# Designs tried in a protein design chat: VH-VL binders against q0atu2. Part 309

Target 1, 119 residues: q0atu2
Amino acid sequence: MLDKKARIRTSREYRNVFEKGKRLSGRFLIIYYVENALDNNRFGFITNKKIGMAVIRNRIKRQLRAIVREYQGQVKNKHDIVLVARAGIGKSSFEGMEKDYIAIMKKAGLFARNANKID
Below, E stands for the ipSAE of ESMFold2; O stands for the ipSAE of OpenDDE; V2 stands for 0.75 times the mean of E and O plus 0.25 times the DockQ between their complexes.

## First folded at step 16 (VH-VL)

Design a38 (framework fv_dusigitumab; at its last fold request DockQ between E and O 0.62; V2 from the best seeds 0.79)
Fold by ESMFold2, fold request of step 18:
Parts: sequence; structure tokens; C-alpha cells
Structure a38 (fold): chain C 119 residues (1-119), chain A 122 residues (1-122), chain B 111 residues (1-111)
Amino acid sequence: as target 1 above (119 residues)
Amino acid sequence: QVQLVQSGAEVKKPGASVKVSCKASGYTFTSYDINWVRQATGQGLEWMGWMNPDSGDTGYAQKFQGRVTMTRNTSISTAYMELSSLRSEDTAVYYCARDVGYDSGEFYFDYWGQGTTVTVSS
Amino acid sequence: QSVLTQPPSVSAAPGQKVTISCSGSSSNIGYNWVSWYQQLPGTAPKLLIYDNNKRPSGIPDRFSGSKSGTSATLGITGLQTGDEADYYCGTWDSSLSAGYVFGGGTKLTVL
């Protein structure tokens, strides 16, 4: 799981991302993202009741948090990023969510990593 | 069968605009991004940008920022690319291409339109 | 100059083998997977190789691809006159100017 410093926690923090950030849609996800003044990234997750019952929404949130944690080392630092689940996400597999996340993060220009030295 | 069919050749004067269409069939149009790529005579391929047909989101190559607009009409499964302030250097074949990023997490173009020749001359 | 570097041309006789190189950087080939496109004379490009080394349906196994570090290679064996075409490598570039990039193209002549 994500540690507590990598979480968007307050309504003010969420509002800042939605009001000042950029928006990019995939098949299952929408991301909102904005530069922050920190030395790290922060992530937030939104699932609304149109997606399904609470157990379904909680499963999706858990899956999205797992995906974000797996790839967090590839995310360009100093961004607040909110993942919003789209209504059709319940029809996707974990792999489908993962590939959607990778695609939209690359198109947003948010995936980068320091290269290892060439041998 | 996936197919991308583009509009016909255009002859334009410098300073004008051109709008090329790309009609998709054989798949769910809103599920895949459309990219535009051009190729001047005897030259290589030049990527211009991507467009998400569901959201209308776009990402343009820096060279074309401010001159290119990519749009769609989902009811007729058609993507559009408009290039303004045309110069003779914009003479090229313009292709639409479907990218598979949402299936793969990697980007490549599995189907291409036949190309639209745009000639810019005085 | 193209972001990805390819030799401008290669040639070989029918039945022979050729390779086409594609050199990039850590932000493109080093980070993302490579695809190859074939453009026969007078036609649109066609996907030939994806995910570094995979062939779409209908592409014969005499076409192969590989990637190592920041370089990729297209291999063609058993050359046929119908293989005479331009070949382009392509990949996503994950630099600050994120976008798709192509090599400059390699003209294959089958003599």
C-alpha cells in the first residue's frame, strides 16, 4: 500500500487538484493532476455510487491503490494525482485497469525514471 | 474488419487551412485513440498528435501546437485533423492511425488510413 | 534529425538476410517498447513488429525484432522482391516533450 505522506487527505487538497489541475481520460479511469510544492507525489482515489455497491467500490479502490503502488517509482515527482473510476470500470479486469493506468500516465507525461548507467 | 477511410486530396494556398477526415469502421470507435502522422514526399514519418474519441482529449507534438486541432464526431465514427496557416513545407501525405495503448500499455499503430495528399502551392 | 537513428538504406539479394538498426535514448527505446512499420512503395505504413519482437497476424516469422538497452533491431531473412520497402522503427518518448517518435526510415532494396 501507499504510505501516509503519498496520500491526498484533505478536501482542500482534492479541490486544488480538481480546480487547478489537468484532466486526462482513459477507458476506465480519469486522472486529474497538478504540480505540488512537495518533494514527493500524492495520490487520491474516487469511486462514486454509480459504479456499484460499497463492496464493489471498495474492491476497485483497493485494486487501484495496488496499481499505483506498483508503478509509483516511475511517476515524475512533485505531483498531486487523483484517480477517478469511470462507471464502466466494474467490467474491467485488474490487468485492464493496470494497462489503462499505464497508458494515461504516459500520455499525461507523468511516467519517467532516472536511467541506470549504460554498461 | 477494422478500416480507416480518409477524405480525398486537397490543394491549398499558403495561409489557408485544411481539414482531413478519417472514418472508422469494424471496431468501437470510442475505445481507441486516433493519431495523425504526416509524410512529405521522399521523407520519413512525422507524428503530429493523438486524440481520444470518447473524451475529446488531445496531445499534440510541440512543432504543431497552435496550428493543429484534432476533433471527432462519434455519431458517425469520424476523426478530423485541421492544420492552419499552411506553408509549402506542409505539403505531405497525412495519415490517421489507431493506437492500442489502452489494450497494451505500450503505444503502436495497428491500423492506418490510406493517406490524404495535401499540396500547398501558390 | 529524427529522434531515432536508422541507416538510410540497406540492400541484399533475394534469399539473403538483412538487419536494420534503430538507436535511441533512455527516454524512448530504453524505457518503452519498440514497434516496426513497413511501407511498401505508394502505400500507407503497416505494423510489422510490436512489443519489441511480436508479429501481428499475417506477418511471417522471417521478420523478427529485438531490443537491447537503447537500441532495437529488425531482422529479415529469406528476402523476397516484395520486401522492397521503407522500414521505420517507432516508440513512445517519455521525456518532458512526451510523444511518439519514429526513426528516419531505412530503404531496403532487393537486388
Scores: ipSAE 0.769, ipTM 0.905, lowest interface PAE 1.1, mean pLDDT 91
Fold by ESMFold2-Fast, scan of step 16:
Structure a38 (fold): chain C 119 residues (1-119), chain A 122 residues (1-122), chain B 111 residues (1-111)
Amino acid sequence: as target 1 above (119 residues)
Amino acid sequence: QVQLVQSGAEVKKPGASVKVSCKASGYTFTSYDINWVRQATGQGLEWMGWMNPDSGDTGYAQKFQGRVTMTRNTSISTAYMELSSLRSEDTAVYYCARDVGYDSGEFYFDYWGQGTTVTVSS
Amino acid sequence: QSVLTQPPSVSAAPGQKVTISCSGSSSNIGYNWVSWYQQLPGTAPKLLIYDNNKRPSGIPDRFSGSKSGTSATLGITGLQTGDEADYYCGTWDSSLSAGYVFGGGTKLTVL
């Protein structure tokens, strides 16, 4: 589970990322990201009704949080990042979502070296 | 069979712009990013940038930032790379190449176009 | 120009073996996986090795790759005249200005 301090929690904080941040799309995910004034990274997650029923949306949200947690040590410090699941994400495997996330984060320039997380 | 077919050779004067096309076939065009790589006369391969054909998102190498624009037309599965303010040093073969990043989490180019020769001379 | 360092040339006779090195840093080879591309004279590059050591369909097993730390190596055994080409390593660079980087290329001459 992501630590409380690593979560974007308020509507104002989400709004700030959407209004001030940059946007980058992958196959199943869109990220919005902006530098923050904190000592840590914070993540937000959005799954809309286009994805499917609540049970599917909740599964996707749990899987995305697990992926973000797994790779959090590789994310360059001081960013607020919001992950928005695209409609087609329900057709993806867990591994497919993970590969998409890694590719997007690398292309955004948000992933840095972490030898302990790579094979 | 996956194919990337590029437009023909171009001859331009310094200060002009060139727009090279890359037509994809044999796969879902919007599922894979297109990268552009050039090879100047007598030199090695130089990466210019990537373009997501679904979103239109791009990322350019610092050297080309401000001079390069990468776009696409999804209705004809075609990617474009436009380079402006041409100089003699831009004389090169320009390649488009498909990357598998979203499948792999690592970047590499599994299919390449045949190349487009661009000559900049006065 | 090139971020990754390769020897400019290598040569050997048919049937022999050669290795081509590719040296980088912690932000590129040290963090990301390496690919190799073969460029026959007058043609576009072709993917030869991906994910450090994997071969695409149609690439014979006499071509191999490996990676250790911040360096990668392409190995070619049973050298053939048709292997005469330029060879490039490549990987993603995760430094401040993230992007793809290539080695300077190695010209393989089959004597």
Scores: ipSAE 0.838, ipTM 0.920, lowest interface PAE 0.6, mean pLDDT 91
Fold by OpenDDE, fold request of step 18:
Structure a38 (fold): chain C 119 residues (1-119), chain A 122 residues (1-122), chain B 111 residues (1-111)
Amino acid sequence: as target 1 above (119 residues)
Amino acid sequence: QVQLVQSGAEVKKPGASVKVSCKASGYTFTSYDINWVRQATGQGLEWMGWMNPDSGDTGYAQKFQGRVTMTRNTSISTAYMELSSLRSEDTAVYYCARDVGYDSGEFYFDYWGQGTTVTVSS
Amino acid sequence: QSVLTQPPSVSAAPGQKVTISCSGSSSNIGYNWVSWYQQLPGTAPKLLIYDNNKRPSGIPDRFSGSKSGTSATLGITGLQTGDEADYYCGTWDSSLSAGYVFGGGTKLTVL
């Protein structure tokens, strides 16, 4: 799981991202992102009821956290990023979610090369 | 079966605007970004930007920011690229192309329109 | 001029092998996978290679791609007259201004 300092935890923090951040949509994900005044990135996750039952929402949330954790080192620093799962994500594979995340993060200009990238 | 069919050739005067269309078929239009690439006569390919047909989100090359607008009409699976304040150096063949980024996490264009010639001359 | 650098031209006789280089930087080729496009005279570009070394359906195995560091290479073996075309490398650039970038293109002449 993501370190506590890498999580958006409060309603106020989420609201700040939604109000001041930029929005970008992928196939399965929507991201809201804004620069923060910290030295680290923070991530938030939203899985609405339209995604499915609680069991499904929790599964998707766990999967998104795993994806974010894996690529955390590639994210440009000093950003708050909220991932919102779209309705179709429930039918997507983990790999599909991952690729969508990568694509949207690249389009947002939030990804940068790190030593762990294998091309 | 995937096809991108572009509108016909355009002749414009300097300062005018041109709007090129790209009709997609053979796939779910809203599932893939449309990119626009132009090529001046005897020159190389130049990327202009991307447009997400589902959300309408766009990203433009810095060179064209403020002058290019990429839109879509989902009901007819058609993407549009409008370039304003045309100048002679905008004379080129303009291509729309489907982006496979959401499928792979890597961006490349697997299908291309036939191209639209835009000529800017006084 | 182009973000990615290609030789302006290459040439070889039929049956020979040619290579086309594509040089970039850590923000593009160094981080993202490279694609190659073939453009026959008077036609739209066609995807030739994607993900550094993968061929779309219909592309013969005479065409190959590779990537190392911040450079990519397109290889064409058993050169045919029909291979005479312009070839472009391309990839995503993950710089501050994220976007797709092309090489300047390489004109391949079959002697």
Scores: ipSAE 0.914, ipTM 0.958, lowest interface PAE 0.5, mean pLDDT 95
ESMFold2, look of step 17: ipSAE 0.761; ipTM 0.904
ESMFold2 (binder alone), look of step 17: mean pLDDT 93; pTM 0.952
OpenDDE, look of step 17: ipSAE 0.893; ipTM 0.948
ESMFold2, fold request of step 18: ipSAE 0.701, 0.687; ipTM 0.897, 0.894
ESMFold2 (binder alone), fold request of step 18: mean pLDDT 93, 93, 93; pTM 0.952, 0.955, 0.954
OpenDDE, fold request of step 18: ipSAE 0.913, 0.914; ipTM 0.957, 0.958

Design a39 (framework fv_dusigitumab; at its last look DockQ between E and O 0.58; V2 from the best seeds 0.79)
Fold by OpenDDE, look of step 17:
Structure a39 (fold): chain C 119 residues (1-119), chain A 122 residues (1-122), chain B 111 residues (1-111)
Amino acid sequence: as target 1 above (119 residues)
Amino acid sequence: QVQLVQSGAEVKKPGASVKVSCKASGYTFTSYDINWVRQATGQGLEWMGWMNPDSGDTGYAQKFQGRVTMTRNTSISTAYMELSSLRSEDTAVYYCARDVGYDSGEFYFDYWGQGTTVTVSS
Amino acid sequence: QSVLTQPPSVSAAPGQKVTISCSGSSSNIGYNAVSWYQQLPGTAPKLLIYDNNKRPSGIPDRFSGSKSGTSATLGITGLQTGDEADYYCGTWDSSLSAGYVFGGGTKLTVL
């Protein structure tokens, strides 16, 4: 699990991201992102019923959290980022989600050089 | 088989706009971004931007921001690139290219259109 | 002018080996995978190498790619007259202005 300080937790925080942030769509994910006034990034995750049953939604959310944790060190600082799972994500592999996330984050200009990246 | 077919050559006056089309076939149009790359005569390749055919999202090179508009018509699997305020320096061959970034997290162009020559002259 | 730097030209005799270098920075080649494109005279570019060293189907193993640090290299062995073309490296740039960047291109002449 992400650290408490790295999580978007309140409805107000989510609303702020949706209202003031930029939106970018990938194949399986949509991200909303906005600069925050903190020294750290915060992440939020949304899975709706279009994804599938609760068991599926929870699995997807768990997988997305794992992906975000893996690459959090590559994300430019001072951003609130909400990941919204798209309907097709349920048919995607973990690797597929990961690659989609990476592509979106790169296109958003949110990824930065990280010494831990392996080509 | 994947194929990108672009519209024909264009001749424009300075200050005018040009809109080049790129019709995709042989794959799911909305699953891959379309990029536009141009090449002036005797010069190298210059990336202009990307467009997500599914969402309509775009990202433009800074050089072309404000002058370029990338759109799509999903019903006919066609991408468009419009460049306004044309100048002589915009004379080039313009290519559309399929981006496979969502598949690998790395961006590269595996299929290209045949190119569209745009000539800007007074 | 180009973000990625390539030699303007290289040349060799048929059957020989040539290498084309591509130099970038930490925000592009240093962070993202490099691709190579071949452009025969009067034609559109063609993907030659992706993910630093992978060949698409149809590309002979005479073509190879490698990356180290902020530089990439295209290798061509058993040079053929048909290899005479322009070659471009390209990659994503993860700088503040995210986008794809190309090298300036290298003209390969087969002597």
Scores: ipSAE 0.909, ipTM 0.952, lowest interface PAE 0.5, mean pLDDT 95
Fold by ESMFold2-Fast, scan of step 16:
Structure a39 (fold): chain C 119 residues (1-119), chain A 122 residues (1-122), chain B 111 residues (1-111)
Amino acid sequence: as target 1 above (119 residues)
Amino acid sequence: QVQLVQSGAEVKKPGASVKVSCKASGYTFTSYDINWVRQATGQGLEWMGWMNPDSGDTGYAQKFQGRVTMTRNTSISTAYMELSSLRSEDTAVYYCARDVGYDSGEFYFDYWGQGTTVTVSS
Amino acid sequence: QSVLTQPPSVSAAPGQKVTISCSGSSSNIGYNAVSWYQQLPGTAPKLLIYDNNKRPSGIPDRFSGSKSGTSATLGITGLQTGDEADYYCGTWDSSLSAGYVFGGGTKLTVL
């Protein structure tokens, strides 16, 4: 699980990322991302009704949180990032979602081996 | 079978623009990014940028920012790379290449176009 | 002005073995997988090795790859005259200017 401090919680915070952020699309995911004024990263997750029933959407959201948690040490600090699942994500495997996430984050310039290392 | 077929050779004057095409076949065009790589005569490979044919998102090498535009037409499975304000140093072979990053989480080019020679001369 | 460093040339006789090095930094080879591309004279590059050490279908096992730290190596055994080509390493660079980078290329001559 992600720490509570690492989650985007309010509609205002989501709106800020959508309005001020950059957008990159992958095969199953879209990310919106913006630098924040905090000392940590925060993540938001959106699974729309186009994906399927609530049980499918809840599974996808939990899997995305697990992926984000696994790779959080590689994310460059001080960013708010919202992951939006695309309609086709329900047909993907866990590994497929993971690879898509890695590719998008690298293209965004948000991934580095020692992103949170203090010099 | 996967194929990328590029447009024919171009001769341009300095200051002109050139638009190279890359027609994809044998796979779902919108599922893989197209990258553009050039090679000046007797020189090495130089990456120019990537283009997502589904979204239209692009990422360009800093050197080409402001001069390059990468687009696509999904109805004919064709990617385009337009380079403006041409200089003699832009004389090169331009390649399109398919990127498997979304499948692998790592970037590499599994299929390449045959190349398009662009000559900039006055 | 290549980001990754390769020797400009290597040579050996038919049947022998060569290795081609590719040196980078922590933001490229140190973090991302390395691929190798073969370019025969007058042709487009061809993927030879991906994910550091994997071969696409149709690439013979005399071609091999490895990666250690911030360096990668392409190995070619049982050299044939048809192996005369330029060889390029490539990887993603995760620095501020995120993008793909190539080595300067190595010209292999089979004597």
Scores: ipSAE 0.834, ipTM 0.923, lowest interface PAE 0.7, mean pLDDT 92
Fold by ESMFold2, look of step 17:
Structure a39 (fold): chain C 119 residues (1-119), chain A 122 residues (1-122), chain B 111 residues (1-111)
Amino acid sequence: as target 1 above (119 residues)
Amino acid sequence: QVQLVQSGAEVKKPGASVKVSCKASGYTFTSYDINWVRQATGQGLEWMGWMNPDSGDTGYAQKFQGRVTMTRNTSISTAYMELSSLRSEDTAVYYCARDVGYDSGEFYFDYWGQGTTVTVSS
Amino acid sequence: QSVLTQPPSVSAAPGQKVTISCSGSSSNIGYNAVSWYQQLPGTAPKLLIYDNNKRPSGIPDRFSGSKSGTSATLGITGLQTGDEADYYCGTWDSSLSAGYVFGGGTKLTVL
């Protein structure tokens, strides 16, 4: 489970990311991301009704939170990041969502390392 | 069978633009990004950028920012790369290549077009 | 000027073994999987090795790959004259200027 400080919580916080942030699409996910003025990253998750019934949407949210938590240490700091589930995500496996997340985060430059730092 | 077929050779004058096409077949075009890579005669491979055919999202190598545009027409499964303000150093073979990043979480190019020779001469 | 460093050329006789090195950094080879591409004279590059050490269907197992730290190696055994080509390593670079990078290429001559 993500810490409370690492969650985007209010409609205003979500709107800021959608209005000011960059957007990149993968196969199952869309990410919106913007720099914040905090010491940490914050994550939000959107699953709309096109995804399926509430139980399916809640399962997908849990899976996405688990993926974000697993890779949280690799994320470039000081960003608000919203993950939006695409309609086809219900056909994906956990591993498929995970690989999609890795790919879009790398292409966004959010999985970044200093070239001289020990990895 | 996956295939990427590119448009024919181009001869251009300095200052002009060139637009190379890449027609995809044998797979779902919108499921994989198309990358563009060029190679001057006797030189190595140079990555230019990626384009997501589903969203139209792009990411360009810094060297080409401001003069490269990568687009697509999904109805005909075709990707395009346009390079403007051409100069003699842009003389090269231009390749399109499919990347499988969304399948694997790692980037590599599993299928390549045959290449399009662009010659810039005054 | 390549981000990834390869020897410019290697050579060996038919039937022998050769290795081609690829040296990078913690932001590229050290963080991301390495792929290798073969470019026969006058042709487009072809994927030989992906994910450090995996072969696409149709690539014989005399081609092998490995990665250790910030270096990768392509191995070719049982050399054939048809293996004469340029070989490139490639990987994603997760530095501040994220993008794909290639090695400078290695020309293999089979004598």
Scores: ipSAE 0.805, ipTM 0.913, lowest interface PAE 0.9, mean pLDDT 92
ESMFold2 (binder alone), look of step 17: mean pLDDT 92; pTM 0.951

Design a4 (framework fv_dusigitumab; at its last fold request DockQ between E and O 0.64; V2 from the best seeds 0.79)
Fold by OpenDDE, fold request of step 18:
Structure a4 (fold): chain C 119 residues (1-119), chain A 122 residues (1-122), chain B 111 residues (1-111)
Amino acid sequence: as target 1 above (119 residues)
Amino acid sequence: QVQLVQSGAEVKKPGASVKVSCKASGYTFTSYDINWVRQATGQGLEWMGWMNPDSGDTGYAQKFQGRVTMTRNTSISTAYMELSSLRSEDTAVYYCARDVGYDSGEFYFDYWGQGTTVTVSS
Amino acid sequence: QSVLTQPPSVSAAPGQKVTISCSGSSENIGYNYVSWYQQLPGTAPKLLIYDDNKRPSGIPDRFSGSKSGTSATLGITGLQTGDEADYYCGTWDSSLSAGYVFGGGTKLTVL
């Protein structure tokens, strides 16, 4: 799981991202992102009822957390980023979710080279 | 099979606008970004930007910011690229291309339109 | 002035091997997968190589791609007259102005 300091945890923090951040849609994900005044990135995750039952929503959330954790070091610093799962994500594989995340983060200009990237 | 069919050649005066269309078929239109690439005569390929047909989100090359608008009509699976304030340097063949980014996490163009010649002259 | 650098031209006789280089930076080739496009005279570009070294269906194994560091290479063996075309490398650029970038293109002449 993500470190506590890397999590968006309060309603106020989420509202700030939605109100002041930029929105970008991928195939399975929508991201809201805004610069923060911290020395680290924070991530939030939203899985709505349109995705399915609570079990499905929780699974998707776990998968998204895993993806974000894996690529955390490639995200340009000082950003609050909220991932909103889209309705079709329940039919996607983990790999599909991962690729969608990578694509949307690159389109947003949030990804940058790190030492762990292997070609 | 996947196909991208573009509108016909355009002749415009400097200062005018041109809107090129790109009709997609053979796949789910809203599942793949459409990119626009142009090529002046005897020159190389120049990327202009991307458009997400589902959301309408766009990202433009800095060179075209404020002058290009990429849109779509999902009901007819058609993408549009409008370039305003045309100048002679905008004379080129304009291509639409499907982006496989969402499938791979990497961006490349697996299908291309046939191209639309836009001529800007006084 | 393209973000990615290619030789303007290469040439070889039929049956020979040619290589086309594509040089970039850590923000594009060094970080993102490279694709290659073939453009026959008077036609639209077609995807030749993706993900550095993968061939789409219909592309013969005479075409190959590789990447090392911030440079990519397209290889063509058993050169045929029909291979005479312009070749472009391309990749995503993850700089502050994120977007796709192309090389300047290489004209391949079959002697």
Scores: ipSAE 0.920, ipTM 0.956, lowest interface PAE 0.5, mean pLDDT 95
Fold by ESMFold2, fold request of step 18:
Structure a4 (fold): chain C 119 residues (1-119), chain A 122 residues (1-122), chain B 111 residues (1-111)
Amino acid sequence: as target 1 above (119 residues)
Amino acid sequence: QVQLVQSGAEVKKPGASVKVSCKASGYTFTSYDINWVRQATGQGLEWMGWMNPDSGDTGYAQKFQGRVTMTRNTSISTAYMELSSLRSEDTAVYYCARDVGYDSGEFYFDYWGQGTTVTVSS
Amino acid sequence: QSVLTQPPSVSAAPGQKVTISCSGSSENIGYNYVSWYQQLPGTAPKLLIYDDNKRPSGIPDRFSGSKSGTSATLGITGLQTGDEADYYCGTWDSSLSAGYVFGGGTKLTVL
């Protein structure tokens, strides 16, 4: 349950992350991330048409949203984060995508205990 | 049989650079990140950073930012660590180690190279 | 200065038990799994325990790991002279400059 304020929605918002952000690659995912001026995080999801048919791309997006939702309370605030699915992600399990996400978010320095707590 | 084999000992003067190699065998080199860890004589282990051999992405410990460069050549399954502007406190044994973070979401080093002694003196 | 605190040394007689502590914070041990490494004299470190309490293939049951809160413990029973080594805890630190951290090391002497 990512609400509207936690979503990257416009082309300009996406472009800002790609142009000014840092990039880290895992086995199945690439993340792009940049600090924002908000009090919250925002997430974007990209599945290229070359990954597969619409059914496959929709399943991947649903799985990635579920993973992000599960861990959103651990993500350090004030970041715009775009998840880009790599080729071959369609053959990964949900657990494989989840472990990849955890690893790259930790290596990016974006995870912490109580990161998304309101004072 | 996973194996990490490092280059031989180096003796350097202050201000020079050193480049240590780590040749991997027995697994798919691009599937696991290589980390570098050093240990001064009689001291503990000090983590220096990680490098993703597939993408070339790196993350360096803050202490080494600006002085360390970690690279690879995937054609020969070899990782490299270069440390510049050497000073006497950089005298240490330097290890490469394989991390398994992408398998588990948690980080530990399951295989280690034999170590490369770097001595900075004169 | 080590982020994770270990006693500098411990000792016990052959056949006895010893424990080695590792104290950290909520951003490392309290958030991430702990691993332990054994370094025999003149050799590279070797993975001894991972995921807080699991043993790699070839590590006997007399080595054990546990974690409570921000502290981890390595247990060694049936001590042998071949267990004389330095022991390091390690984990990911999820603080501002995220990275891997080791304890300062504990020298085990088997008397």
Scores: ipSAE 0.761, ipTM 0.899, lowest interface PAE 1.1, mean pLDDT 91
Fold by ESMFold2-Fast, scan of step 16:
Structure a4 (fold): chain C 119 residues (1-119), chain A 122 residues (1-122), chain B 111 residues (1-111)
Amino acid sequence: as target 1 above (119 residues)
Amino acid sequence: QVQLVQSGAEVKKPGASVKVSCKASGYTFTSYDINWVRQATGQGLEWMGWMNPDSGDTGYAQKFQGRVTMTRNTSISTAYMELSSLRSEDTAVYYCARDVGYDSGEFYFDYWGQGTTVTVSS
Amino acid sequence: QSVLTQPPSVSAAPGQKVTISCSGSSENIGYNYVSWYQQLPGTAPKLLIYDDNKRPSGIPDRFSGSKSGTSATLGITGLQTGDEADYYCGTWDSSLSAGYVFGGGTKLTVL
């Protein structure tokens, strides 16, 4: 799991990312992202009813958090990033979600090798 | 069969704009990004940008930012690249190419259009 | 200007082997997979190698790719006259100006 400091928690914080951030769409995911004034990244996750029943939405949310955690070291620091799952994500494999995440993060310019270990 | 078919050759004067089309067939147009790559006579390949035909999102190479616009018309499975404020240095063959990024997490171009020659001369 | 460095030309005789190098940095080749494209005179580029070392269907096994650190290599064995072409490496660049980058190209002449 992601540390509490790495999570976007309040509706006000989500609203800030949606209103001031940039948007990029992948096949299964949409990301909204903005630079923050903190020394770390924060992530938010949105799974709406179009995806399916609560059991499916909760599974997708857990899988997305796992993907974000695994690739946390490659994310350029000082960003608030919200992942919004698209309706079709319920039909994707874990690997499919992972590939989509990697592609959109790279196209957004948010991925770098060992981003959090560089000077 | 996957095909990308581009519009015909263009001759433009400096300062004009050119709009090249790329018609896709044989696959779901909205599932793969279209990239544009140019090549001046006797020179190498130069990436210009990508366009997501589902969302309309784009990413442009810094060199072309402010001069290039990439769009699509999903009803006819056609991508467009418009380059404005043309200079003699823009004389090149312009290619559209499909990338597989969302399938692989890595970017490469599996299918290419035949190319469109754009000549900028006064 | 090309971000990835290739030799401008290479030559060999039919039946010989040749290697074409492609050098980059930690933010491009060092992080992302490399592809190779073949461009025959007067034609569009064609995907030859993807994911460092994989061949699309229809590409003969005499074409191979490899990568070590920030450098990639295209190998061609059993060289044929039909291999005369320009060869380009390409990859995603994850630096500040994120985007796809190509090598400057290598002209292969079969003597």
Scores: ipSAE 0.825, ipTM 0.922, lowest interface PAE 0.8, mean pLDDT 92
ESMFold2, look of step 17: ipSAE 0.677; ipTM 0.889
ESMFold2 (binder alone), look of step 17: mean pLDDT 93; pTM 0.952
OpenDDE, look of step 17: ipSAE 0.901; ipTM 0.949
ESMFold2, fold request of step 18: ipSAE 0.759, 0.652; ipTM 0.899, 0.889
ESMFold2 (binder alone), fold request of step 18: mean pLDDT 92, 92, 93; pTM 0.950, 0.949, 0.952
OpenDDE, fold request of step 18: ipSAE 0.914, 0.917; ipTM 0.956, 0.956

